Miniprotein binders against p81326. Designs and how they scored, part 74

Target 1, 226 residues: p81326
Amino acid sequence: MLHFGGFIMEINHISKILEKEREEYIRNKVEEYLKQGFSKDDAVNKANQSWRTYIGHRIQDVIYNLLKKFLKDSGLKVTTDKALNNRNLPEELDKVKRLIAINYGEYLFLPDADVIVYKVENNDIKIIAIISVKNSFRERRFETTYWKLKLKESPVTSHIKVFLATPDKDNEISYKCPNGKPKKMRIILEYELDGIYFLKEDFEETEKAKHFGKIVEDIIEISKKL

## First folded at step 6 (miniprotein)

Design h19
Fold by OpenDDE base, second read of step 7:
Structure h19 (fold): chain B 226 residues (1-226), chain A 85 residues (1-85)
Amino acid sequence: as target 1 above (226 residues)
Amino acid sequence: SDLEKRAEELIKKAEELIKLIEWLALMYGVDPEFAILILKELVRELQEALELARKNNLDELAERIEKLIERAKELIERAEKIKES
C-alpha cells in the first residue's frame, strides 16, 4: 500500500507528465474551434484557456482525493466548494457551507475553496483549513489572499487556515529573491497565507513554504489545537 | 552504462506511477479520464525507451519495459470501462 510519502515523490512526476499532453490537447482543441468557425487566433486562445481549466481541475481532483484518504484515519473530513453548490445539501454539508460563508451585509458568499477540511465532534462542525489549488498564476494572482483576509474579519471564520497548493510550473513563486530581485507575488502570498505547499522539489523552503508532503501532518496538528 | 541507468530510473518511476494509478483510480474512484491521460503518456515514454533498449541490445530491460506497457494498457482498459459505467 502506497503511503503518503511514496505518493509525494510521484506527484511531481504526474505534473510533468500532464504538461507533456498539452501540445496534443491544444492541437485537438484548435481544430475543434476552427470547425466551429473561430479564427485561428481565437481558436488558439480558447484552446489555451481550455487547457488551463482542464489541467487545473485534474490536479485539484487528485489533491482532494489524496487529502480525503490520508486524513480519514485522523477522523477528518474533506469536501469541495463544488459539492457545496447544490440546492439540497445533507445537514453536515449545509453546516459546513454556513461556517465558511463570508458576510457582505445582505448577502453571504463562499470563498473560493477547492478543498475544505473539517472535523465533526459531538455533532458540532469545526472548519480546519481551506486549500486553494493553483496550477498557474496568470489570472487572479491574489484571490486566495483576498479570501484569507475576508475570513480573518469574522470571529466565526478567523481561525480557518488558508493554504495554497501549486506545482508552480513557471517558477513564479518558487523563490523569494532570485538573482537578488524580490518576487512580489511569492513574498505577499507567503506573508498573507498560512502556508504554501509545492508539488515540486525545486523551490525555496521556508517556515510557510513547504513541500506538499507536509500538508497532511500540518493539518492534523492544527486539528488537534482546535 | 548511462543508458541502462536512465532506463532503470524510468522503469522504477513507471512502476510507482502504475501502482499510484491503480490505487487512485481503481480503489478510490479518482476520475478515470485523468488516469487514462497519465497512462497514455506513460505508455508513450515507455515505448520510446523500449525502442532505445532494443536498438542497444538491452534485452532484459526491453522485456521489463514491455511488461510495464502491457500493464499500463490493461489499466487504461479498466479505466475506460469505469468511465462508461
Scores: ipSAE 0.024, ipTM 0.464, lowest interface PAE 5.5, mean pLDDT 85
Fold by ESMFold2-Fast, scan of step 6:
Structure h19 (fold): chain B 226 residues (1-226), chain A 85 residues (1-85)
Amino acid sequence: as target 1 above (226 residues)
Amino acid sequence: SDLEKRAEELIKKAEELIKLIEWLALMYGVDPEFAILILKELVRELQEALELARKNNLDELAERIEKLIERAKELIERAEKIKES
């Protein structure tokens, strides 16, 4: 029998989701610019320019949509830090926010959790993983490790897996030094985090540093053990 | 046939994905590494389908799959060039 991989077929479904989202984004931006007094043609041009700016860093959204779509059939739910910072939170997301928040004396803050994977069982919510998405490491190198260490301090959050997803365009953590040793940042990130998933082909895989295509299977396996 | 129906579905999905990759990764500068990763997975799926089409002597279908593999590889080459900047 002819076999087609579920992963690639689900990735294709993201194309339809992205087209729908693009249509909604452009529609909203055109309406916004028309209200500001721009002509139809100018509004469309400005909306397209806005979309280009928006999409230029859309890797977070692509990862979110891939995880949301593929994990759905495994009974797993996906949300974002942007959704959790919305003032009008549904009860379920309010519970997710409370279960991931970190205590700083009188204050509670959310970790750097671009994408959050959780499940609902018997009306209880269990957080499976948070994924930090980094396009580069120029300025925010150890932010993800800081949040991992803070989450480990509490029995409420210590079970949460912390993953990094990155294309590593600048070869900051995927290439080795001239002496064959991994760079300091790579060593620290791999040691402290539960996994690193690269959106690039040219790196040496380890038990914790893998091609992005493996993230879905890993999350599903983790969720089965909870 | 069931095999031909599944191959036709893959071909349609592959064409859609290739257009998406051109639009997002190559046209708007979204990470070309991501495009390369996805296209390589697509080539793998298409090569498996090609082998099955050839094994079942489906020459016309095999030719269509071969052309999609060629197009996907051309996009990988283009993404590699953009990546090298």
Scores: ipSAE 0.000, ipTM 0.186, lowest interface PAE 13.3, mean pLDDT 76

Design h2
Fold by ESMFold2-Fast, scan of step 6:
Structure h2 (fold): chain B 226 residues (1-226), chain A 83 residues (1-83)
Amino acid sequence: as target 1 above (226 residues)
Amino acid sequence: SDLEKRAEELIKKAEFLILIAEELLEEGRPEEAIKLLEWAVLMLQEALELARKNNLDELAERIEKLIERAKELIERAEKIKES
């Protein structure tokens, strides 16, 4: 089962493309803000903030496309929360939406699930996994954990795996006890979630904290076990 | 019993939400903390009803203290939010 080399190669190629894209984006945004009359320091700070927002959406799209491509031959389908929030849904996506929605009495809400993996078997839909994508942990650090805990409440959704995917460039959750001090965020996320997948090489690997290159293999195994 | 198991499951979930909410308060995120704490209170209230219905007095006392803790944290979060 050394068979996912193509997936890992595409991740590595995309990482290099994203770094070039970052350099160009920051340069252009700094120029734009300087033209607007901001100081050099303010322009740089605003450009970096803009990049953090941009790359978040970009990484989500990358992960969606990679999973769609590499899960296709295993009979697995991939969608996004953006697709599920469309007013007029195809029947299949409407069923996915209903199977992932969380009950708040007379209200139903979708979890904040960036990427959703499901299968269609004998006209029945089974949700396999939800993947939350986070480029940084400055904002909304525990949203993924909140949705995992909510999904566990219902027999309809309790089987759904909840994963976090992150480059974690700032090393906010890469290690459980750096310098002997426990990182509550890493410890809590690993404990409550079904897995953390890092889009980087340098991190503390555990049974639940893995390189993103393992995600396709793991999802396929989960789908075989319902 | 199945009801006691359900109550313990709700308590465990509520305890984790309280722990996450405390972390959010340390990070200066009171709005998110309040949201989790309010949900924890709802789960604890359900667990309390199950405990009382089954005459589990010690468990009911424990749940009541957790509800009080969660409400105290909501009050703290509201004060941080206003700052």
Scores: ipSAE 0.000, ipTM 0.156, lowest interface PAE 18.0, mean pLDDT 80
Fold by OpenDDE base, second read of step 7:
Structure h2 (fold): chain B 226 residues (1-226), chain A 83 residues (1-83)
Amino acid sequence: as target 1 above (226 residues)
Amino acid sequence: SDLEKRAEELIKKAEFLILIAEELLEEGRPEEAIKLLEWAVLMLQEALELARKNNLDELAERIEKLIERAKELIERAEKIKES
C-alpha cells in the first residue's frame, strides 16, 4: 500500500511537466493554422485552445492509467465513457454502460465519465465511482455537479460516488476563503460532490478535498461497503 | 490504423512518465523515478510490438530510442540510489 501512495504523489508535477511542451506545441499549431489560411491572431487563439484540449486529454489518460494500475490488485476494474461509445460492446461493458445511464424519459444518456470504476462479483456489476478530470474550470464549471445530482435521482445510480480530479492550475478552487472571501465554486463543488482530489500540494485540505494520492484508498474503501 | 493510434497513445504516455521521472531524479527521488521508468518501458514495449507487427519501421525506431532513454535513466537512478 505504501508504495502506491508514493507513486501517486508524483502526479503533483504533471502540470509543470506538460507546460514544458507548450511552447513547441503552440509554435507548431500556429504554423499549421497559418498554412490553413487563418490570420496570425486567429492561429494563436486556435493553437491555445488546441493546447488546452490536448493537455486535458493527457492528464485524463495519466489518471486513467494510474487508477487502472493501482486498483487492479484490489480486483477493481476501470473504463472510460469513450470506451462505452461503441455499438458493439462486450457484455461486461454493455452492463457498465447501462448502470451509469441517466434517464431523460424517452432517452438514456451517459454522464461525463472520464474514468469509471466498477467491480464484478458473482457476475454482477457494481459501479463504484465516476471520476471527472478537469485541468481548468473555464468552461462547464458545474457540469460534474450536474451529473452528480442527476445520478442521485435514481435508485439505480444514487450510490455511485462522483469525484473531481484537478491540478487546479489557476487556483480557482484550491482554497475556500482566500483573503477572507468565499470561493463560490470551491464551496459548491465540495458540497455537491463526494470528493475533490488535487494533483498539487498547495491547496486547502478538508474531509472532501484531498490530495489525489488518497483516491485509490478511498475508492477501495467504498468498494468494500457495496 | 487503430493499432498505429494505440501505439502513438502508448508513446505519449511513456514520454510523459519519462519526463516526470527526469524531474524526480533532479529532486533526488531516484526510487520513485525508477518505478515510473519501468512503467514507461512496459508501455513502450507494447507499442514496439504493435509497430513491428504492422511494419511501421520509423515508429519502431522512435520507440526503441525512447526505451533506450528510459533504461539509461533507470541506470542513472540506480547509481544515485546506491550512492
Scores: ipSAE 0.018, ipTM 0.318, lowest interface PAE 7.1, mean pLDDT 87

Design h20
Fold by OpenDDE base, second read of step 7:
Structure h20 (fold): chain B 226 residues (1-226), chain A 83 residues (1-83)
Amino acid sequence: as target 1 above (226 residues)
Amino acid sequence: SDLEKRAEELIKKAEELIKLIEWLALMGDYEFAILILKELVRELQEALELARKNNLDELAERIEKLIERAKELIERAEKIKES
């Protein structure tokens, strides 16, 4: 219990911690792009875009490692869509891949699944949850909701919980009605998804919108009902 | 035939997907909308070729209309994104 509390406080500052590396990262990337023959303005823009991608992956990796660590004692397993993008998969991961696939008639496609939580019981695999990790909502704002809706359409995948984890650094979805004006994105994401988990303290808490520190408990509880 | 049934199911799914993409576009997620529409167009084109090879002219016509609609939506979404 105590180890989880100290860890939760560190999570709240994950974006800030990672942002300390930004200046050096940007400088190095700008120099790299200048050497490639880009203009100064283009080099800066490309460096900023590279940083957004980089920091997004870093946050995803942190969340993956946290969930893997904290769910291990509960007998739950964690993987990623990236790990499933292999031709030669172990039998277990091949089953996981098939159990999250969405049917488009002649084709099966995987949803965006930054983190996949599953259990193995009596050699049967049950998918518990998919966690989408978003650092910002500048692009693909409702991608996670699309995948949730698609997963609901099949009896094979309809039970899978879909969660969004975000630091929401720009406060795009932290509050439902700031200054009395409804934030469509917050309202829709909260309505369509099974939960939103914030890697920060400054947000409007609801039944579905919680601090990231609650995600482990919620996943374990869901796993017991499946 | 089994092929006709499968084609009808695909058409139904495509129509539902187009509606969902229109909703996403209305919400301003044009990049994702374009991505999904491009994938849909690819799948529909393959289905169209299959329908034509099997002389399923009515299904081919319906699929072709869906392809046209999807392409129009892509064009509209791209124009808005560039604006």
Scores: ipSAE 0.017, ipTM 0.220, lowest interface PAE 6.9, mean pLDDT 85
Fold by ESMFold2-Fast, scan of step 6:
Parts: C-alpha cells; structure tokens; sequence
Structure h20 (fold): chain B 226 residues (1-226), chain A 83 residues (1-83)
C-alpha cells in the first residue's frame, strides 16, 4: 500500500510545529540572557524556564480557538478560566463560574480549567467539559486529578467531564516501559480522568487516550446525552 | 482505488486546515499560522510527488492548487508580520 506522507493528520502535528518554534525561541533567549551577564549554563536554564511558560499559554490559546471554531455549529460555547477570573462578569459567565468553582471559605478556586465547554438551553447552563492543558508534568503532575476528584464530590458538578490535553513532548505519559506496561503517572491519570488527548501521533490509543483531533466529536456526543 | 481514497481524504483535511489557518491569521496569530502552513506545504509536496509518480493527474492538479494557496497565505502573513 502506498502511503501519502502520513498526512492523515489530525491537528496533532501541533507538537512538531511547536518544537521548531522552541529551538528558535531558546536560541534567542540564550543570547538575550548572555548579553545581560548570565553564565552560559544559567542562560540556558533561564531560557528553558521561559519556554515552559510561553508554550503553556501558546497551546492553551490554540486549543481554545480550535474548540470555539469547531463547536459553534453544534450550539456549544467555549470560555477560559482567565475570562472567569473577573470581578464584573456577564450573567452567563457568572453562572458558568458558579457551576465549576470550588469554595474554600472566603475564596473561590477554579479547577485547572484552561478551557471550558458549556451549553445554554432554556436559560439553563450545562457544563459539558473542562480541559486542562499541560506541556510538562515536572511539578504539577496530579493537579488535574485533584480537581476531578473535587468536582466528583458534588451532584452539581459530578457530571462534568475532565480532560487533559498535552503534547507530552518528553514521553512522560505516552511511553510504555520495556515490559509493555504504562508508567505509574499515566495509569493514574488515565484512570481518574475522563480522557487524555495527545497533541502528537506517536502513541498507542486506548478508549480514554486519544489523538487530539477526536476531542470535538467526543464533546458533541457527550453534550447530546445531557 | 485505495490510493485515490487516501488522496481525497488528505485533500479534504488540507482544505479544513487552511480554513483554520486563515482564521488564526485573521486573529493576528501570524507566526503560528506561518509555521503550520510551512508544514502543510511540506506534506502536500510529498503527496504531489506520489500522485505524479502514479499518474493521478487530476489529484496532482488539486494538490498543486492547495500548495499555491498555502504559499500565498505564507507570503501574505509574512508581509503583515514584517509591517
């Protein structure tokens, strides 16, 4: 069988595009820090730290815009936790915030909800899904699972699907050990979350761990059941 | 044929991706749009070579038009970014 360059591409090629952007970003930031008087080792470390912050926002924006575009015709709405962190919210967004926020005394904490999908029917708001976007699992590897467990505790929020979207560039959760077993972090994340969507092609799909391109159809199917 | 079916699917996906990229450019995200378009051109060129090698002239022409459109969008986005 002839193969056309692997261009049965989902939007999953984002991870490869971002790696090229990363190489240029790191080179430029290293030069910048060297000019500021940092040592070569410190400049490289600072550039890598800067990249981790930059890429997180970049991936979140792309996912938000893609979901907003592709879900619009299905009557679904998309917002972000940044939009919900305003004191003066429109009534609709204030309702969305109330339906996902967890109250710890005088403070409201939003779950790790970089992107939020909801629908409005007869002035009633139904939260369909929240998507947490992770470029790296170095420091906050189980934050998303913590929020999933908290949402599951309440009848108001227990129906909300919690998804993780990640390029998993370092193969931290898409890799299998030599014996074919997934790593502990992957097992826990897949067990506790409603789905993991990879922004890459090179992994083994399961019922819950899928290519990012499948997220749109999955969210539409979930919304029809609510 | 299976080859023709695969080429049709690739063309359909490329058309969807170009629409998304046009929208990203409209939103001012020119740098990212340019990167995606360059990747798209690369993969379409591979598909074009394969279509030509198998004498799929109609599909080759459609792929060539998509490459031309993608390159035009790159040039437009680069000019806007420069300014």
Amino acid sequence: as target 1 above (226 residues)
Amino acid sequence: SDLEKRAEELIKKAEELIKLIEWLALMGDYEFAILILKELVRELQEALELARKNNLDELAERIEKLIERAKELIERAEKIKES
Scores: ipSAE 0.000, ipTM 0.228, lowest interface PAE 12.6, mean pLDDT 77

Design h21
Fold by OpenDDE base, second read of step 7:
Structure h21 (fold): chain B 226 residues (1-226), chain A 83 residues (1-83)
Amino acid sequence: as target 1 above (226 residues)
Amino acid sequence: SDLEKRAEELIKLAEWLILMAEEYLEEGRPEEAIEKLKFAVLILQEALEEARKNNLDELAERIEKLIERAKELIERAEKIKES
C-alpha cells in the first residue's frame, strides 16, 4: 500500500511527460506522409491523428503495467482485449474471453477492454473489473457507457465493474458544473459507470470520481466481495 | 511485435524520468529525484518481466541496464539527502 502512494504523484504528470515527444513525432510523421504524396495540410492532419492514437496507447500501456504490478500481491491478474484477440489462447485466457463476451444473438463480441482484472480461485475465473483508458474525449465519448450497459444486461457479466481512467487533458469531464453550466459528459459517465479515475489533481472529486491512486484499493475491495 | 512496442514505450518513459531525476539532483532536490527514479524502476521491472517471458534477450538486457542506472542514482540521492 505504501509504495503505491509514492507513485501517485508521478502518474499525474504522465500526459505532460509523453507530450514532450509530440513535436518530434509530428515532424517525422509529416515528412513520412509528404513522401507518400499527401499535401502539407493532409500530412499535418494525419500526423496529428497518428499522434493521438500513439499517445493513447502509451498511456494505456503505462496504466496496464501499473495495475499489473500493484494488483499482483493481492493475487489478482490483469490482461487486455488485445491479448484475447488470438485464435490459440491458453485455457485461462480463453475462459476470461468467454466471461466478458456480450451476446448479440447469433454472435458474441467483446467489449472494449483496455485492461481486464480477474481472479482465479479453485480453478474458477471471476472477472472483477474492466478499465477503459482514454486520453481525450474527442471521439467515442460514450462508448464505455455503452459497454457497461451491455454487460449489465446479462447475469453472467452484470457483476463486472466498468471504470474509466483518464488524465482528461482538455478538462472535458473534470468538473460537473463549471461556471454553473452542467457538463453533460461528466454527469452521464459518472452516472452510468462504476467509477472514473483521474490521472491528475485538478478535478471535482465525488463518490465515483476519484484520483487514479484509489483504483487499486477499490479493485481489491471489490474482489473480496465476489 | 506489440509486446516490443509496449516495452519500448515504457523504456522511453523511464528514460525521461531518469533524466528528470538527474536534473533534480543537480538542483539539490534529492527527494523528488528518488520519487521519479522509483517510478522508473517500477515500470522497467514490468517491462523486464514481459521481455523475459517472451525471450526478448536484447530488450531485457537494455532494460536491466536502465534499472541499474536508476538504482545507482537512488543510492546517490539518498546519500545527498542524509548529508
Scores: ipSAE 0.014, ipTM 0.317, lowest interface PAE 7.4, mean pLDDT 86
Fold by ESMFold2-Fast, scan of step 6:
Structure h21 (fold): chain B 226 residues (1-226), chain A 83 residues (1-83)
Amino acid sequence: as target 1 above (226 residues)
Amino acid sequence: SDLEKRAEELIKLAEWLILMAEEYLEEGRPEEAIEKLKFAVLILQEALEEARKNNLDELAERIEKLIERAKELIERAEKIKES
């Protein structure tokens, strides 16, 4: 209870920081574009487009830092695919990389694993979950599903939970159609993935589609069963 | 045919690799994007050689366009990496 409340409090705090960061970012970008000779309307539009790119990276970093902080006391470790691509990997991370990599003949590829949760027991590494972070579904709607299906093909990786984390600001998968039916993309993603965690308040909750605030408890529960 | 089915599977894999690379580029991860794109080019070149050998002109054109797209994205990723 205390732990769950602390996590939600931190999410709310970061949400306020991101709102202020957005306002400052847009203000600064508008000024830059105006100095370059763009009209006020064009400057605002370009600033908003720039923010959409920036926030994608920012959300991923936020999720990584939140999970690292709140899973630490449960004996769980967190890394990123960016960390796994360092040329000089510590032994532990090299093992994580090998346990998550998908074999394509002579080539090994990492899935789209923005954030990776694992545990170490008796010097053995067990991968718990992969979290893919998406702020838009316009063009790459099924990438996370592709990697989930690939991981299921191998006994080494089939136990790994694949989660999607998304603010879904454009209501592409969180909003029901007027006739009450979920959108086709939402149905497919929810069916194929192990869970969807929304970084927003208003959406249709199900057993697999939850508020991001529930992710820490869910990961801890999964890790105890492995 | 089994050959065409195999080529379609390789094309599908390459399409997913290109989409992943585009996502990585939008997330500021050009090194990872380049890795995916180089692999896409390799498997597409193998599929292209097979399509050409069997006179599958329509399939060959689709593959050539995907190779060109992947190479354009590699150039974009290299520019992002350097900046």
Scores: ipSAE 0.000, ipTM 0.166, lowest interface PAE 13.5, mean pLDDT 80

Design h22
Fold by OpenDDE base, second read of step 7:
Structure h22 (fold): chain B 226 residues (1-226), chain A 83 residues (1-83)
Amino acid sequence: as target 1 above (226 residues)
Amino acid sequence: SDLEKRAEELIKLAEWLILMYEELLEEGRPEEAIEKLKFAVLILQEALEEARKNNLDELAERIEKLIERAKELIERAEKIKES
């Protein structure tokens, strides 16, 4: 039986592995945008932006599938916010959607939930955790924090753990105080979220900041308390 | 579809891991080759389950072939490791 811990080294290389396609992807996208009438500089910028989105989705997909696989034996189920973005949902997923919805008075909106972990017991659904996957923090740095705070405001959702998973390729949040200077983003994210899981080895480990290899165990433990 | 796209992403990742096999063996790193191939099998198995669940037969067949290839390569690498 393949243990999650046996893949720790491979998980650390996900970002690097996926980046191998970058040059070809960029070239093809630049050509596409040039054909659309954009300038060379605009085409390059758009191609790079497209790549960031593309690589982010790929990392998310890998993480989703890993979690789904390794949580299955524990009777835990995994879905995504994208899967919930349908008018005709199965009863189970419709319940999941309702149980993570945030109240804005006249409207209910879903938090950003790249991965949603839940269990079904006696036909009741319990949401265990939401995992946000971020490849970089260039945009929307505290969006996950916002959703965590919003989820805390309701007794329906206050128990839901919110985790961040990231390779942090640019070392934006890997250390709290590199060279004695506090990294505001790391400190705030670690304080507000239930955990940060790194898809890399080079980071400052704390109670809340762990290697991604620990996420399965942590989720299973949380699930037993709910 | 979103599912097809997700599966294709995992296939690409797995194919890359499989391609590293020969290079790692040439470098005398059969253990690392095995670990990468096991990871490839893991992600492909999940993609296969999704493909089957959604009746994506062509995609499922492609994934199955890659899984079989990866497993064969693992067996070869294990034999090399034992020699």
Scores: ipSAE 0.012, ipTM 0.304, lowest interface PAE 8.4, mean pLDDT 85
Fold by ESMFold2-Fast, scan of step 6:
Structure h22 (fold): chain B 226 residues (1-226), chain A 83 residues (1-83)
Amino acid sequence: as target 1 above (226 residues)
Amino acid sequence: SDLEKRAEELIKLAEWLILMYEELLEEGRPEEAIEKLKFAVLILQEALEEARKNNLDELAERIEKLIERAKELIERAEKIKES
């Protein structure tokens, strides 16, 4: 529908803004490091490392705002793990928090969920999906799969879809290994998760590994079945 | 024992929170990283108190070392946040 066309247009617009932001950020950081006495090559490398850190936070915020905007007309609401950790929670968010919490015997813990999609029906809250936003795979790569497996253990949370959203700029999970097999990390993530959404154009597409532009229609379709 | 099993689960959770701290710092999210570490310290302190009450000296020593590591990482992350 036209609604999804608008989403794709906004993604394209934001991508152009982020490209200009990247160029200016790197230029400024290179100049800064040169003034500190670093070589040209070291300054460039440090600037690129700094950008990777900055863009991770920026992409999470962008995804939250895009989903909030484009799911609103479908009766779906969006929040963040950060919002759920606030000291004073509105009643609705307190209910969301309780519905995603995982039981560890005597203790109750929240999954590390960057973006949470839910709906309110007849004063009841139903969690639709949790989205993990990952800019880098250098650290523990399977935290999202760990939380997916824990959520599956309870009838209260087993229906919740768990998605990964990533630009995968370093091509860590986008492509096959030279031997023609997908990388082990890609195989595990795709097998255990409900979907992987790439914030890039070039990647090996499958039924569960898609362009980020498809996430809104997928979430709406899932919500209709709940 | 049931208490030892619960303490081992809490230790595993704290170790996982420390790994998430590393990911969050790399992603430029030091405030959230600090929150994960503070939570790790809290659950480890509760586990330590129970281990000490039950004279589980080896377990208590392991927990004490993890608390010390988590506190060092909090100080490190707070310096990064301020810069």
Scores: ipSAE 0.000, ipTM 0.127, lowest interface PAE 16.3, mean pLDDT 78

Design h23
Fold by OpenDDE base, second read of step 7:
Structure h23 (fold): chain B 226 residues (1-226), chain A 83 residues (1-83)
Amino acid sequence: as target 1 above (226 residues)
Amino acid sequence: SDLEKRAEELIKLAEWLILMAEELLEEGRPEEAIEYLKFAVLILQEALEEARKNNLDELAERIEKLIERAKELIERAEKIKES
C-alpha cells in the first residue's frame, strides 16, 4: 500500500506548483481579450477571473484522481457531478444521480458535488460522501454548507457525509480565532460540515479539520459503517 | 471532449511536477524530487487508464512517455540519494 500519508504531504505544494503557470496564462488571456475588443483593465480582470476558474478545475481534477486511485483498492468508486450531467447514463451512474438528488417539490436538483464517493454492494448503491473542492472562498462561501443542510433534510440523503477540501491559499479558514478574533467562516463550515480537509500544513487541526492526507482513511472508515 | 480536456490538465500538472523534480535534483534534494515524481506518475497513470478506456491512443502514448520520463528521473534520484 503506497502509504497515502507520506505521498499526500506533497499535495501541499500543488497550489504552489500550479501558480507557476499563472504569469504565462494571464499574459496569453490578456492578449486574447484585447483582441476581442476589451479594454486593458477589463482584459486583466477577465484574465484573472479565468485563471481562478482554471486553477480551481485543475485542483478538483487532481483531488478526484487521487481519491479514485486510493479508494479503488477498498472497492469504493468515485464520480463527479459533471459525469452525471448526461442524458444517457449507465445504470450505475443513473442510480448515483438519483441517490444524491435534492427534492424541491416538483423538481429534483443535484448538489454541487465535485467528487462523489459510493460503493456497490449486492447490486445496491450506497452514497458515502460528497467532497466539495474550493481553491478560494471569494464566492459562494457557504454553498457547501447549504448543500449539507439540504441533504440532511431527507432520509434518503441524510447519511451522506459532506466534506470540504481546500488549500485555503488566502488563509480564510485555516484558523478559528487568529489574533483572538473568531473567523466566522471557519467556525460555521466546521460546525455544519462533516469535515474540512486542508491541502496545506499551516492550519489549526481539530476533530473535523484535518490534513487532506486523512480523507481516504476517514472515507473508508465511514464506508464500513454503512 | 471533457475527458480530453481533463487529461490535458493532468498532463500539464504532471509536466510541472516533473520540472520541479528536475530543479530539486539540481539543488541536491533527491528525496523531495522523488516525491514529486511519484505524484506525477500517479496522476499520469490515472490519466492513462482513462485515455485507454476511451480509445484515445495519441493521448495515451503521450502520457506513457511522460511516465517513462518520470520513472527514469526517479531512478536517477535514487542513485543520487545512495551516493
Scores: ipSAE 0.017, ipTM 0.432, lowest interface PAE 5.0, mean pLDDT 87
Fold by ESMFold2-Fast, scan of step 6:
Structure h23 (fold): chain B 226 residues (1-226), chain A 83 residues (1-83)
Amino acid sequence: as target 1 above (226 residues)
Amino acid sequence: SDLEKRAEELIKLAEWLILMAEELLEEGRPEEAIEYLKFAVLILQEALEEARKNNLDELAERIEKLIERAKELIERAEKIKES
């Protein structure tokens, strides 16, 4: 009960930190571009573009650290696809990598899973979920869906839940058409994925599309069934 | 390998372009949809040539199916444009 309250408090605290970080980042980048001879309008535009790239990586790190912290007491472990691409893997991570790799006949590829949740029982690894983090839907918006469909094809990986986590600040998948229907992109993502978790308050919740604050409880419940 | 990683990134980009084209078709914008699809075909044809040169048969087959899908959508968009 209270552990979910702590998670929500951390999310709120981090949101305030990220907003201050944004203000400082933009001021510094505007100054930098002005020194390079750009006009004020161009400097502001370039600073905002730079922030969009920066915050994408920053949100991935934040989600990784939050999940690692709040899943630990439930016996769950968290890693990243970046960690799995290291040359020298600990035995445990090598097993995780093997259990999430997608088979294309003679070729094996890792999904672009930003965050991976697993558990260890009796020296066996069980992959619980992979989480794709998207700051925007300007590019490769169906990457997560592609990996879900590939994982579903194998009995080794078909149980793995695939989640999307996104602030969706531009309302790209939170928007509904004038007739009240979601856009095609939202319909496809919600249909194919196991869940969408929004890092925002203003959207209509469904069975699969929820506030990010619910992700810890959902993952713990899934892990109990494995 | 770096080649295989690059090919996967190109495939993902092409899938995104195809999906954008489908959205544009739903919005009644076939001219723009055709532009996205032509770009997807160009990217996929380059990836296909590299896959074939390196005897990556399964990757080549995946790329061929995406090229076929994009070309089918171009044909559909051309018909909408004419209506």
Scores: ipSAE 0.000, ipTM 0.143, lowest interface PAE 19.2, mean pLDDT 78

